# Ledger of designs, part 30: miniprotein binders against q9usj1

Target 1, 298 residues: q9usj1
Amino acid sequence: MFSVGKKISFILPIKGVLQKLKDNAQKTVLLDATWYLPTDTKNGKKEYLESRLPGAQYFDIDEAKDHKNPLPHMLPPADEFASYVGKLGIDRNTNVIIYDRKGFFSSPRVFWTFKVFGHEHVFLFPNAFNAWKTEGLELETGEPRTPKPVVYEGAKLNKDLVASFDDIVKVIESPDAAGVHIVDARAHERFLGNVPESRPGLASGHIPTSINIPFTETTAAGITAPKPEEDLEKVFSSHGLTDKSVPIITSCGSGVTASVLFAALKECGFKDVRVYDESWSGYGKRANEDSSLLATGP
Short names: E, the ipSAE of ESMFold2; O, the ipSAE of OpenDDE; V2, 0.75 times the mean of E and O plus 0.25 times the DockQ between their complexes.

## First folded at step 19 (miniprotein)

Design b16 (at its last look DockQ between E and O 0.73; V2 from the best seeds 0.71)
Fold by OpenDDE base, look of step 19:
Structure b16 (fold): chain B 298 residues (1-298), chain A 80 residues (1-80)
Amino acid sequence: as target 1 above (298 residues)
Amino acid sequence: DKYVRIRISNVNPELLRKFAEEVIRIAEEYGIKVEIYVENGKIEITLRGLSEDTAEWLIFYLRWLAYEMGIKVEIEFRKE
């Protein structure tokens, strides 16, 4: 009887979360990674202060970034990441379970960030608030607990998970030889270049040779959770992504929803997935100066 | 009755149309009643017969879509 080893998914149901929380063998930290679009009136940090999962700490993607880079949500330096998560009481051996209030919107970005810096014990908890409520569990209100600071050791950026502009150029210059798929998570009209960019100096369109898979195609209604693996396979196969060994680079507007695709692809067993951190916020500026970098239409 | 009201104004009629069509598509998929009013380049869409949970995720999705499409939207949710 070949024990098909149950592939331990990094995506946890509520039962898995509760099990980890009860396990005293390893420290577990819940992270609220709730983030809203700049155009939204809601604020993730404010909502966290109002209510959260018990013991959860807030991970602010607007703070945990490279402040020297004018682009939104660029990865922080390794030492700054280490400092930031250390203050949250997270060390290298800590189980980190990440959720957001929407369910599966901004939490994957934080997940990807931890993976980039080599954290092994990191998980996603989709639809956390609803799952928590359904189980009859209570939320925490009032002032959040201040964690005891710890030292996070060994943070090192894994370049295999991050695509640079140079990586993109290599794909564009030799699409047949590269065998790399670039997947854009943005809305279809944005991808086509039919929509004016809100930021000055950005071109409208997409990276040449890229495939458009709006990240919402990989999520349940309301972006509450990733689709089941079987459904994800159908989505990716419909876009020609069937070979799990083929390298994939995900992109979006600012690197957030690209991470949703990253998580979904990883769930389906794709082996080589990188996120283009600059995404369109960075690429669009370059494309505005060089038309060879810009494609429009399908 | 609980309802969501969406007011959309955009200088690009084609984008406005596409956005409205997406709203209608979703509404039909989930059995939500749709009322549409068009006046002076503005579209007002009222969605009725939806749960609060449905309204919450729908509002979020539509805000994202509007952002992606460069459309300004005003969304109101009323519980009564």
Scores: ipSAE 0.693, ipTM 0.874, lowest interface PAE 0.7, mean pLDDT 93
Fold by ESMFold2, look of step 19:
Structure b16 (fold): chain B 298 residues (1-298), chain A 80 residues (1-80)
Amino acid sequence: as target 1 above (298 residues)
Amino acid sequence: DKYVRIRISNVNPELLRKFAEEVIRIAEEYGIKVEIYVENGKIEITLRGLSEDTAEWLIFYLRWLAYEMGIKVEIEFRKE
């Protein structure tokens, strides 16, 4: 592999994390982004309060959202994002390293959120608790550290990372001319339309033309880390995703696992990847009212 | 002895079969012992011979899969 490829990686092994934590030239903040499905009895904030990586702050996906939108986890307005992360001690120049306790699941959503608002120094730390333990390092317990709030300047939504419903409609109305792949991170049975949606008024099925890649096809060590890049490339190529210049829109139920695919695609060098933030929670209602928006089966 | 216990009721038999097949596949991949009991229309799957770290990601994964498949599950980790 003599100079075959060089790229900037945002997925850090523990050695890279420790190097950034030791770097006195630029502030680094660890974010615990642990989040559980509504049907789970566990609570990410409660677990954070009991133990965390030393100095980590908690990023609450259910707090840092558009509170005026009834859809789950929708991106907050830029000024509310800025206010939120500023209270965590994060400014534009801060290195932000994001982990979650149970897997490679909610941390990519928070990573995507930072990228959407133009934060360049943002990274993912998969398998964080196991890596920390293996390195012989201790977790922090007791009262979490309280950072001094700072001003976050320059947050602005980057439309090149977010897909709207109108963007989806353009793709499905002219799929060959659009040249865009829509990739659905949901489980196969849900994609096929074989499972009734739990929310009222949502159709069962998928966006026409979309490809199903359940997010677990991109993860390793159970679901604690992404697969190695070579294996990710095989996963994507087996689904026809070989041209890294072709635009991709990822979707799922509410935008969380779509962000896992976003991170995996970006790690593999796909140049134009957007997350459809509404995902099925918004699309499925429209598809229930207009069958031309609905596909079922393989 | 540590174990993960999964209790399932009122589920479409085909979806239950697919869910159970995934549980068995994971158990084979990680060398986990599987015990399945059926009583009064309820299914109980017990997974043994796993570390605490394995149990933690496994529970999370199985909750996600159950949620996606519309299966109501009670999943717990117990230390004996």
Scores: ipSAE 0.725, ipTM 0.870, lowest interface PAE 0.9, mean pLDDT 89
ESMFold2 (binder alone), look of step 19: mean pLDDT 79; pTM 0.743

## First folded at step 20 (miniprotein)

Design c11 (at its last look DockQ between E and O 0.81; V2 from the best seeds 0.75)
Fold by ESMFold2, look of step 20:
Order: structure tokens, then sequence, then C-alpha cells
Structure c11 (fold): chain B 298 residues (1-298), chain A 80 residues (1-80)
């Protein structure tokens, strides 16, 4: 018996990044997606203005969001996404390569956002600054480049990549019939319910039926890159995730680290992966009002 | 000397211990020297013998972990 196949990864080493940057037949835009926790004193936009990969544009997840929703980082409406990325010089045929400076943390959120709105030519560049330095290449400083705005056509939310609260309820009410795994990227003690939530009104615990895979189990070199595919396979199989056809919904605090799991699962060939965009920020409020929505402990 | 100094506090001593244990685990993995003591009623962890690149991702990771564990953290990186 044999199995033959080679997939093309959306996670690019520096050689692949440089090849796309040199291609005159298809435009490539680098996106700096650096974002820090609200408790951090650093600011991603400020750092971008000081230095960046040559020609990179800044993608601000706190600007490119649903401004009418009080929850953090919720996906923007499709027309607002289109307008936002068009200002960055991105049309549907543009190769988009996304990095963040400190880790493999916020760039998968932006990657997922592009996938949600139907952008096929989107890639991740992990460990970007270290890889650039090791290759002997210079960063860009001074005034950022001004892209020529373009029209982005055909942005449409793909519901197959996004889970709603209603989707979560259907899974927990009929776990066997739904046949869906819910995977929580938060740290273990937060998942167990041993940590009071910093935001008022959120229950401490997790979504019933969910399993915990803290996103750092999928990263290497600290949190700067995903693990190699064979190590990712081991991580997922150790948590009972072996059938690549079984649907998976990822969750976390606000949808950022859930997107790290999204990228890792897709790299391993899982066919049906969604991110629960509200994550605990929305779910935890409901679970505080209805104990049937709340689980604690292992 | 180049070092990372981490001061932690919180209401749950078990979570403080788990945080410190994770710092020690990383220090062992990366050959980083670790010193732990109490200073002004807070647990202080000092890491030495690490590169600037290692310090940068480690600080980012430890801020995430502290946030997730409800731990108050003050991190100082002295570059030399």
Amino acid sequence: as target 1 above (298 residues)
Amino acid sequence: DKYVRIRISGFNPKLLRKFAEEVIRIAEEYGIEVEIYVENGKITIVLRGLSEDTAEWLIFYLRWLAYEMGIKVEIEFRKE
C-alpha cells in the first residue's frame, strides 16, 4: 500500500518570500500585522513606523474590525475589508505575505481574515525579522512607502471559515450528532476556570465538550514560528485529532490565538476548520448568565 | 550585564508557582541562568546568559502567559 502527495504550504520560508517579491508577473504586498496585548506597553504601529521589512504596509486588526460590535477584533463587514485592503494596494490577484515582529501570534489572525473574505493568494512568513537578518538583508527605516490604492472586488464572507455562537450551541447540545471538535487555544489554567477573567462579566471556564491545546504547543523557537508539520501532527494526535475530515472550531480569548491553531491545523491538512470569532469575550458573558453553557476542570 | 528581571504578584500562590516553574523550564531548555528570590513582598526572577533575540520572544511569551494566568507582571530587559 502507498500514499503519494506533496502539498504547497502557505507558510513560506525566506527563500519563497524573496522569490515572490522578485516576481514581476504578480504583485506582492508584505503586511506587518504586529499587535500587542492590551497589558503591553508596546505599540505595533509605532514600531512599524520606525522599521519594517522593505515596502511592508501595516495591517491594524484594531482598525480593520466591526466598529459597531463592542467585542474585540470582530471581523469587519466585507465592503469595509475591501476598502481597507484596497488602500494598501491589495487587489484579488495580489500575493499577500503576512508577518508579525515578535512572534507567530497576530499574523495568523490577519491570514484567516483574508481567507474569510476569499483571498486565495495569502501566505505567512514566520520568524520574519530573524530570517531577514540571517540572510544579510536590511530593514527599511524612515517614511513608509505610500501604496497606489486599488479596487478590491468580490470580498464576501465565507461562512465555512467562521463559527457563530449559534454554531457553538448546536455542537454542545448534540456532540455526537454534530461530530465537531471545539479546540481552545488559551492557557490551561484559564481553560480549567482557575483564573478570574480580567474583563468584568465573563465566567471562568470553557465551552462544554472543548479540548485545550494552548497555542504555544504548536509553536517553535519560543513563539516565533509554527512547529514543523511532523511535530504538529504529533501535537494534534496526542489530543485525539487524527481524522483530517472531522470539522474543527478553534476558540480562545478574542480570536487571535485561535487563528494560530487554525493555521497549524490547515498546515497539517485538516479540511474543515473554523474560528469562533467571539471566542471567550462573547461566550463568557453568556456562560455567566447560563450555567448550562459553562464547563470547568479537565 | 544583560538580564531579564521579572517581578510577579497575584492572589493565587499556586499560579505564581506554576508561572515560575514554566520560566525555569524555559531557562533549562535554552541554557539560561535563573535566580529567584523575594523582593519587597514580590517574587523576583532574574534571567542571565541569554541573547537579545531570545529575551525578546521570551518577554512577549511571558506577558501572554501572565495575562492568561491573571498574574501581575513587571518585566525589565537590560541590554548590554
Scores: ipSAE 0.783, ipTM 0.904, lowest interface PAE 0.8, mean pLDDT 90
Fold by OpenDDE base, look of step 20:
Structure c11 (fold): chain B 298 residues (1-298), chain A 80 residues (1-80)
Amino acid sequence: as target 1 above (298 residues)
Amino acid sequence: DKYVRIRISGFNPKLLRKFAEEVIRIAEEYGIEVEIYVENGKITIVLRGLSEDTAEWLIFYLRWLAYEMGIKVEIEFRKE
């Protein structure tokens, strides 16, 4: 009877978080990854400065990106990632627990980023603020603590977790042979191509052969947490995603909500999940120039 | 008198309608009172009888949805 050791979920309840914080065997760093849409009046950094989980550092997805790429939120180079997290006091052996103020919106992007660079001890803490409050724990206010900088070693981009445009093209050209599912996390009307793009030069529609699963279908109300595993399985199954061995590529507008799908799929045991980092911000430009790359409707 | 007032505008009336329908759906699901009126091509939706927690997540969701649908949205949340 091979005891399939229950792989400890990378999604932690508050009890799991507290346990890790108490465990002196490994350094633990809490990361506030709160990010809002550009159209929102709220600012994650500003809110972080106002209140945070005790000892939490802020991870700014608008800062920790490739600044040489005009696309939003592209992965930084490995050395820049290493430098960024090193300044946050994170090394290769650090337990990194990531949360956001909404619960499960931007934190998965940061989670995916750490995974891409090979960090093993990284976790998500959904609904962190509410969970913290419910337990009667206090938030930290005032100026955040400055961590002692450390050297992050061994950052290397894992290409198996990142899909390129070329990867997408391969799927489109040979959908049956590739056996890859592309899942779009955008809203349904956006997926259909019924919405004009706000950015000039972007086509309206979706990647041919892609499946639309708005990321909100994988989250609890208010985007506070992923749905329970059982519910996630139902969601994915309803869209034909039943074989957990089949490769999946997630996409969205700019790579953030695609990462929500990534986390949800991983929670359900899908083995091969990649995020198309360019997402529609990059793809839509290409599709605008080449109609063969564009699909509209269901 | 706690309420959330949502004002949406855009060039595509179909999308505005769909957005409004989504708000109504959510309101019904959560037992929220909803009032809708149209003025000068803009749709105003007023939600009453919701908790602060519900309002906060709903506002976030609706901002995302509006963004995704290319709709201009203005939201006022009166907490008291």
Scores: ipSAE 0.681, ipTM 0.874, lowest interface PAE 0.8, mean pLDDT 94
ESMFold2 (binder alone), look of step 20: mean pLDDT 81; pTM 0.777

Design c12 (at its last look DockQ between E and O 0.74; V2 from the best seeds 0.00; counts 0 for: pae E 2.2 > 1.5)
Fold by OpenDDE base, look of step 20:
Structure c12 (fold): chain B 298 residues (1-298), chain A 80 residues (1-80)
Amino acid sequence: as target 1 above (298 residues)
Amino acid sequence: DKYVRIRISGVNPELLRKFAEEVIRIAEEYGIEVEIYVENGKITIVLRGLSEDTAEWLIFYLRWMAYEMGIKVEIEFRKE
């Protein structure tokens, strides 16, 4: 009976976080990845400056991006990523534990980013603030600690975790041959094409053959945490995602909530999951010019 | 008197309706008191009897949903 060793989940409960923080064998860095929608009055960085988990550094997804690309939140170049995280005191051997104030909204994007660049010791801490408070632990206030900069070596973009537009085209041109599922994390009405896009020049609808799983279907109420694995399995199976070996591409509006799906799928043991980084911000523009790229309705 | 007041507006009445229905659904699920007013093409939803924690996550969710639905949303949270 080969004891399939329970793969240590990259999603950590507070107990797991505390254990890693106590373990002096490896350096651990907490990352506050709190991000809000542009339409929100709240600001993640501002809140970070007010309070955070002790010793946490802030990872700003609006800064750690490709600034040369007009699309929102595109992956930065490897060297820029390395420089950014190095300044946060993170090297390749650092345990990186990522949380956000909402619980499980923006932190998966940062998680995915670290994975893309080959970082192995990266974890998610859902519902971090609530968990911290429940344990009677204190938050840090005042000026954050300035970490000692280090050199992050070996950052290389893993293409196996990033889907391009070309990858999407291959799927839609040969859906049967590709055997790839495209999963859209956007709201249902947006997926259907019933909602006008706020950005000019974007089509309304979805990628042909794609499946709609709003990311909120994979999270607990309030987006505090992913649903338990058993519940996630039910969600995915209800959408025909039962074979863990089948390649999946996730998409959304700008790549953030697609990463939530990425994390949830990975938690359920899906082996081949990629995030379409351009998501609808990039795709919708293309679809506006080429109707063959656009589907509407269910 | 703790409450969350949500005002939504948009050019598509159907989307406004769907948004309101979603709020009602959530309210029912969590035992939140809900009042709905319609005036001049705007829908005002008032939620009462919810905890601060519930209000905070709900507000976030509703903002996301409004964004996704292309609805203008104004939210007031009275904590006391």
Scores: ipSAE 0.503, ipTM 0.813, lowest interface PAE 1.1, mean pLDDT 93
Fold by ESMFold2, look of step 20:
Structure c12 (fold): chain B 298 residues (1-298), chain A 80 residues (1-80)
Amino acid sequence: as target 1 above (298 residues)
Amino acid sequence: DKYVRIRISGVNPELLRKFAEEVIRIAEEYGIEVEIYVENGKITIVLRGLSEDTAEWLIFYLRWMAYEMGIKVEIEFRKE
């Protein structure tokens, strides 16, 4: 029998990043996807304007969104995504390497966004600033580089990577027939319903049938990098996730940390993973009005 | 001298202790010195012997964790 060669990973070490940046045949764009919780005093765009990896463009999760939806961070319409990334110099064939300043926190959300709209050449660079410094490389300061806008063709939402509220309802109404795992990336105490939600009007608890894997179980050094694949396998199997063909829907507060789980699951070879884009921000409001949608406790 | 000082408070003492336990776990992983003071339902944690790079991601992570747990947190990093 014939064995396939080396594993292909979308998570790049510094050497892989530098190799792609030097490639004359393929355009590469670095994206700074740094994002902070609303309770933090720091601002990702402000930090980007002060310093960045050389040539990096800023991807603003709070700008590249559905502006007609009051829920946070909802995916933009495909044509608006295309226009947005085209202004950053990104076309369909561009290698896109995404980092965030804290390591492996908000960059997976942007990675997932590119995958949703059919972008194949997208990669993650965890722990980017530390890796850059360790290699003796300098940050870029002063005015950011202005890319030449390009046309991004063929952006279309891939429904196989996104779950809607209706998708969630189908799972909880017939869990055995659906055959889907719903996985909650939030901290355990929020899952249990032991902590009031910070936003008013949201129930405390979780989606019935869901399991809790706080995203920090999949990261090293807090949030700076994903765990090695073997350790990720142990995390998922300890929660009963062993059949890599079973569909998984990830959820969290607003879709950011659910995307960390998305990336970790895909790295381990799970074939069918979706992110529930509304997450608790949308679901929790409905569950506050309809207790049949709410579970608490383990 | 250089340190990270973390002051936490909240209505649920069990959550405060779980937060402190996570800080201790991280400190052990990175060889960071820990001092803990408990007074009138408030916990103060002082971390020493960490680099600026470690302090930066740790502060961000601890703010996230406090947000997730509904804990009020005040964090100071004294660089020198």
Scores: ipSAE 0.537, ipTM 0.813, lowest interface PAE 2.2, mean pLDDT 89
ESMFold2 (binder alone), look of step 20: mean pLDDT 80; pTM 0.764

Design c13 (at its last look DockQ between E and O 0.77; V2 from the best seeds 0.74)
Fold by ESMFold2, look of step 20:
Structure c13 (fold): chain B 298 residues (1-298), chain A 80 residues (1-80)
Amino acid sequence: as target 1 above (298 residues)
Amino acid sequence: DKYVRIRISGVNPEMLRKFAEEVIRIAEEYGIEVEIYVENGKITIVLRGLSEDTAEWLIFYLRWLAYEMGIKVEIEFRKE
């Protein structure tokens, strides 16, 4: 064979992060994307204000959203995304390195958001705080640095990375012809429909035809970092995901852990991966009103 | 002494059992000491012999798991 498969690597070890931070040719911005479930007593913005990687800006998933949509964390309009990241000092040529404090949990959602709007220079830094400490580097405390606002040009939603409800319906209506795998990142009992949803008005269950890969199957040490690629490939193959060209749509509760699967699949070279942005928060409401949209059990 | 104390409750005993089994599995994997007992009708799990870093990601993970399983959880981390 003339060609070896190319892996698009966007996951940086600390050495790569430090190299980009010192690079004079391109500006680099660190983003703290820490986000906690509503039932958690912690708050990502409050923790960011107390300490952060030096110079990091905070990306607030609940601020950078479609404010006209009642669903949580829905992608903002492209012009609002551009305005938001421009205020953080990010233009189209900026290297963006995204971390979250306590896992490989919310940073993939922000990574996916940048990819959706066509930002090429975006990277993930898993297990960032421990890597920083191991390298002997200090956190920044006190008042965060104020970025100089810039103009972000060329934000345009890439439909190849986002699935709509209509896309899901097409798969359900013709599953053999569609040839698409819908992969649910939620915990197994939630997928089965054995657990009432915390948000009101949502059915308990899953999208018909979908398979369940709880996102924690793709992470090491709980949720702190992705598994090594070899182990990720074993996870996906054990669920029948071996053909890297087959389209995959990931889903979860609200698009956060579905993005962990997105990142893991892309790390393994899957070529056509989309996130269903509404996830169960939107779908579950529709399934509560129309039982033909609802599956339960294995 | 550092410890993580986890009190769990919920309407589904099977979910409580599965949650506790997952905590035990993690504790065995990381060499963490586990004590399990019932106090005032709640299941209490106490974890000892873990680093602060391990405790922080474990608490974060267990809050996610409890949310997913419909379990009410009270987690306390005593650093010293």
Scores: ipSAE 0.741, ipTM 0.882, lowest interface PAE 0.9, mean pLDDT 90
Fold by OpenDDE base, look of step 20:
Structure c13 (fold): chain B 298 residues (1-298), chain A 80 residues (1-80)
Amino acid sequence: as target 1 above (298 residues)
Amino acid sequence: DKYVRIRISGVNPEMLRKFAEEVIRIAEEYGIEVEIYVENGKITIVLRGLSEDTAEWLIFYLRWLAYEMGIKVEIEFRKE
């Protein structure tokens, strides 16, 4: 009976976080990845400056992006990523534990980013603030600690975790041959094409053959944490995602909530999951010019 | 008197309706008191009897949903 060693989940409860923080064998850095929608009055960085988990650094997804690309939140170049995280005191051997104030909204994007560049020791801490408070632990206030900069070596983009537009086209042109599922994390009405896009020049609808799983279906109430694995499996199975070996591409509006799906799918043991980084911000523009790329309705 | 007041507006009445229905659904699920009234093409929803924690996550969710549905949303949270 080969004891399939329970793969240590990259999703950590508070106990797991505390254990890593106590372990002096490896450097651990907490990352506050709190991000809000542009329409929100709240600001993640501002809140970070007010309070954070002790020793946490802020990872700004609006800064750690490709600034040469007009699309929102595109992956930065590897060297820019390395420079950015190096300044946060993170090297390749650092345990990186990522949280956000909402619980499980923007932190998965940062998690995915670290994975894309080959970082192995990266974890998610859902519902971090609540968990921290429940344990009677204190938050840090005042000026954050300035980490000692280090050199992050070996950052290389893993293409196996990033889907391109070309990858999407291959799927829609040969859906049966590709055997790839495209999963859209956007809200249902957005997916159907019933909502006008806020950005000019974007079509309304979804990628042909894609499946709609609003990312909120994979999270607990309030987006505080992913649903338990058993519940996630039910969600995915209800949408026909039962084979863990089948390649999956996640998409959303700008790549953030697609990463929530990425994390949830990975938690359920799906082996081949990629995020379409352009998501609808990029795809919708293309679909606006080419109707063959656009589907509406269910 | 703790309450969350949500005002939604938009060009698509159907989306406004669906949004309101979603709020009602959630309110019912969590035992939250809900009042809805329409004035000048805007829908106002007032939620009462919810905890601060519930209000905070709900507000976040509703902002996301409104964004996704192309609805303008204004939210007031009175904590006391």
Scores: ipSAE 0.712, ipTM 0.885, lowest interface PAE 0.7, mean pLDDT 94
ESMFold2 (binder alone), look of step 20: mean pLDDT 80; pTM 0.762

Design c14 (at its last look DockQ between E and O 0.86; V2 from the best seeds 0.74)
Fold by ESMFold2, look of step 20:
Structure c14 (fold): chain B 298 residues (1-298), chain A 80 residues (1-80)
Amino acid sequence: as target 1 above (298 residues)
Amino acid sequence: DKYVRIRITGVNPELLRKFAEEVIRIAEEYGIEVEIYVTNGKITIVLRGLSEDTAEWLIFYLRWLAYEMGIKVEIEFRKE
């Protein structure tokens, strides 16, 4: 249990997951969103094909993207999102419960994606495989289930959840007037500019005015789940994030771990949180060409 | 017995040291035995006395950290 007694959370314990799966009046779809860095030898799709939570469908963040954009993981066009999730058996009335099999790493990115396109019934299930085992439940193996495709209606990008480069420039040019905090989920040394970027043509450093909160500060046990809300409040307040009404833009390398911060901030009741989808992959190129966009150090 | 072997390399000794310090910090937190070897520009870290579950999330975390720090890492988990 991640929250008790004060509000309803989109982060579900296994009891809540099982309750939704049992409800025959409203369809629930589990999504395996497991994704690994390109330097990892593991492959999320391969693992899904070997075993999964019963009935789970696989959501591939490398397929459900803007294929016309050279930047990694950019949000797909709304109609392509709709087509993609419709093939997974998801319509607007479907409860969508998203997990990473062993982490809390890529599932928040998929959660954010659903929120961006206006899907209200979307939830996160952290530490899913351990929770499943503890409940005495079996994984599904063998051939994955094939859902009947449906039509997803009404997908439309909600600009209130996405930040653009122009949004970042507005903050940098007038920090006090903008009243927006930019929060960077990358590891500290990368934020400082002490690490050459792996992609060519990217500057090393961070967005001026931004705060560094490596996403692991918000997670427990090596990224398996978010910290309890009380601990998250302490993390954010220690970085000066106390006013829940102040807009926040999260960023990282390519939008994956920025979405972990998005979920953690929303859990703590921050009202206006956006993800900068380009993140450093796009911004770093611009900062390499224009040093006024670049900061280094603490 | 079970062990995790981590070999790291890079041209920046400060980043290699910080990575190793993080591994040591986790090992201390979880009561994991750690041995460190330094040979010809490589650092080898061997971790023992950890469960399979602990090894799995630790490896995942350390691959992320290595990626973020620009460190080349080779990780082997011997389960048996």
Scores: ipSAE 0.763, ipTM 0.894, lowest interface PAE 0.8, mean pLDDT 90
Fold by OpenDDE base, look of step 20:
Structure c14 (fold): chain B 298 residues (1-298), chain A 80 residues (1-80)
Amino acid sequence: as target 1 above (298 residues)
Amino acid sequence: DKYVRIRITGVNPELLRKFAEEVIRIAEEYGIEVEIYVTNGKITIVLRGLSEDTAEWLIFYLRWLAYEMGIKVEIEFRKE
């Protein structure tokens, strides 16, 4: 009876976080990845400057992106990623534990980003602030500590974790042959095409053959954490996602909530999950020009 | 008197309705008192009897949902 060793979950409870912080064998860096929607009055960086987990550095998804691409939150080049995280004191051997103030909203995007560039020792800490408070631990206030810059070596984009537009087209053209599921994390009304796009030149609707699973269906109330694995399995099964070997591509509006699905799917043991980085911000433009790329309704 | 007041506006009455229904659903699920006022195409929702923690996550969710639905929201949270 080969004891299938319980794969150590990349999602850590507070006890797991504390254990890693105490372990002097490896350097650990906490990352505050708090990000809010542009329409929100709150600002993640400002809040970080006010309070954070002790020693945490801020990862700004609005800065750590491809600035040459007009689409929001596109992956940066590997060298820019390396430079960015190096300045945060992160090297390839660093344990990176990522949290956000909401709990499980923007941190998965950063998690996915680290995975894309081949970082092995990366973790998520859901509901970090609440967990920290519950344990009676204090937050850090004042000016954050400036880390000693290090060199991040070996950053290379793993294409197996990123879906391109071409990848999407292949699925649409041959849905039966591709055997790939596209999962849209956007709200249901947005998915149906009932909502006018705020950005000009974007079609309203979804990718043909895609499945709608609003990312909130995979999270606890308030988006504080992913649902328990058992509950996630029920959610995915209810949408026909039962075979964990089948390739999945996640999409959303700008790539953030798609990463929530990525993390949730990975937690459930799905082996082949990619994020369509352009998401609707890129796809919707294309679909506006080519109606064959657009589906509406259920 | 702790409350969350949500004022929503939009060009599509159906979407406004659906948004309001979602708020009601959540309120019922969590035992939150909900009042809804409709005036000249504007919907005002007042939530009472919720904890600060509940209010904070709910506000975040509703902002996301409003964004996703193309609805403009103004939210006032009175904590005391």
Scores: ipSAE 0.622, ipTM 0.856, lowest interface PAE 0.8, mean pLDDT 93
ESMFold2 (binder alone), look of step 20: mean pLDDT 79; pTM 0.742

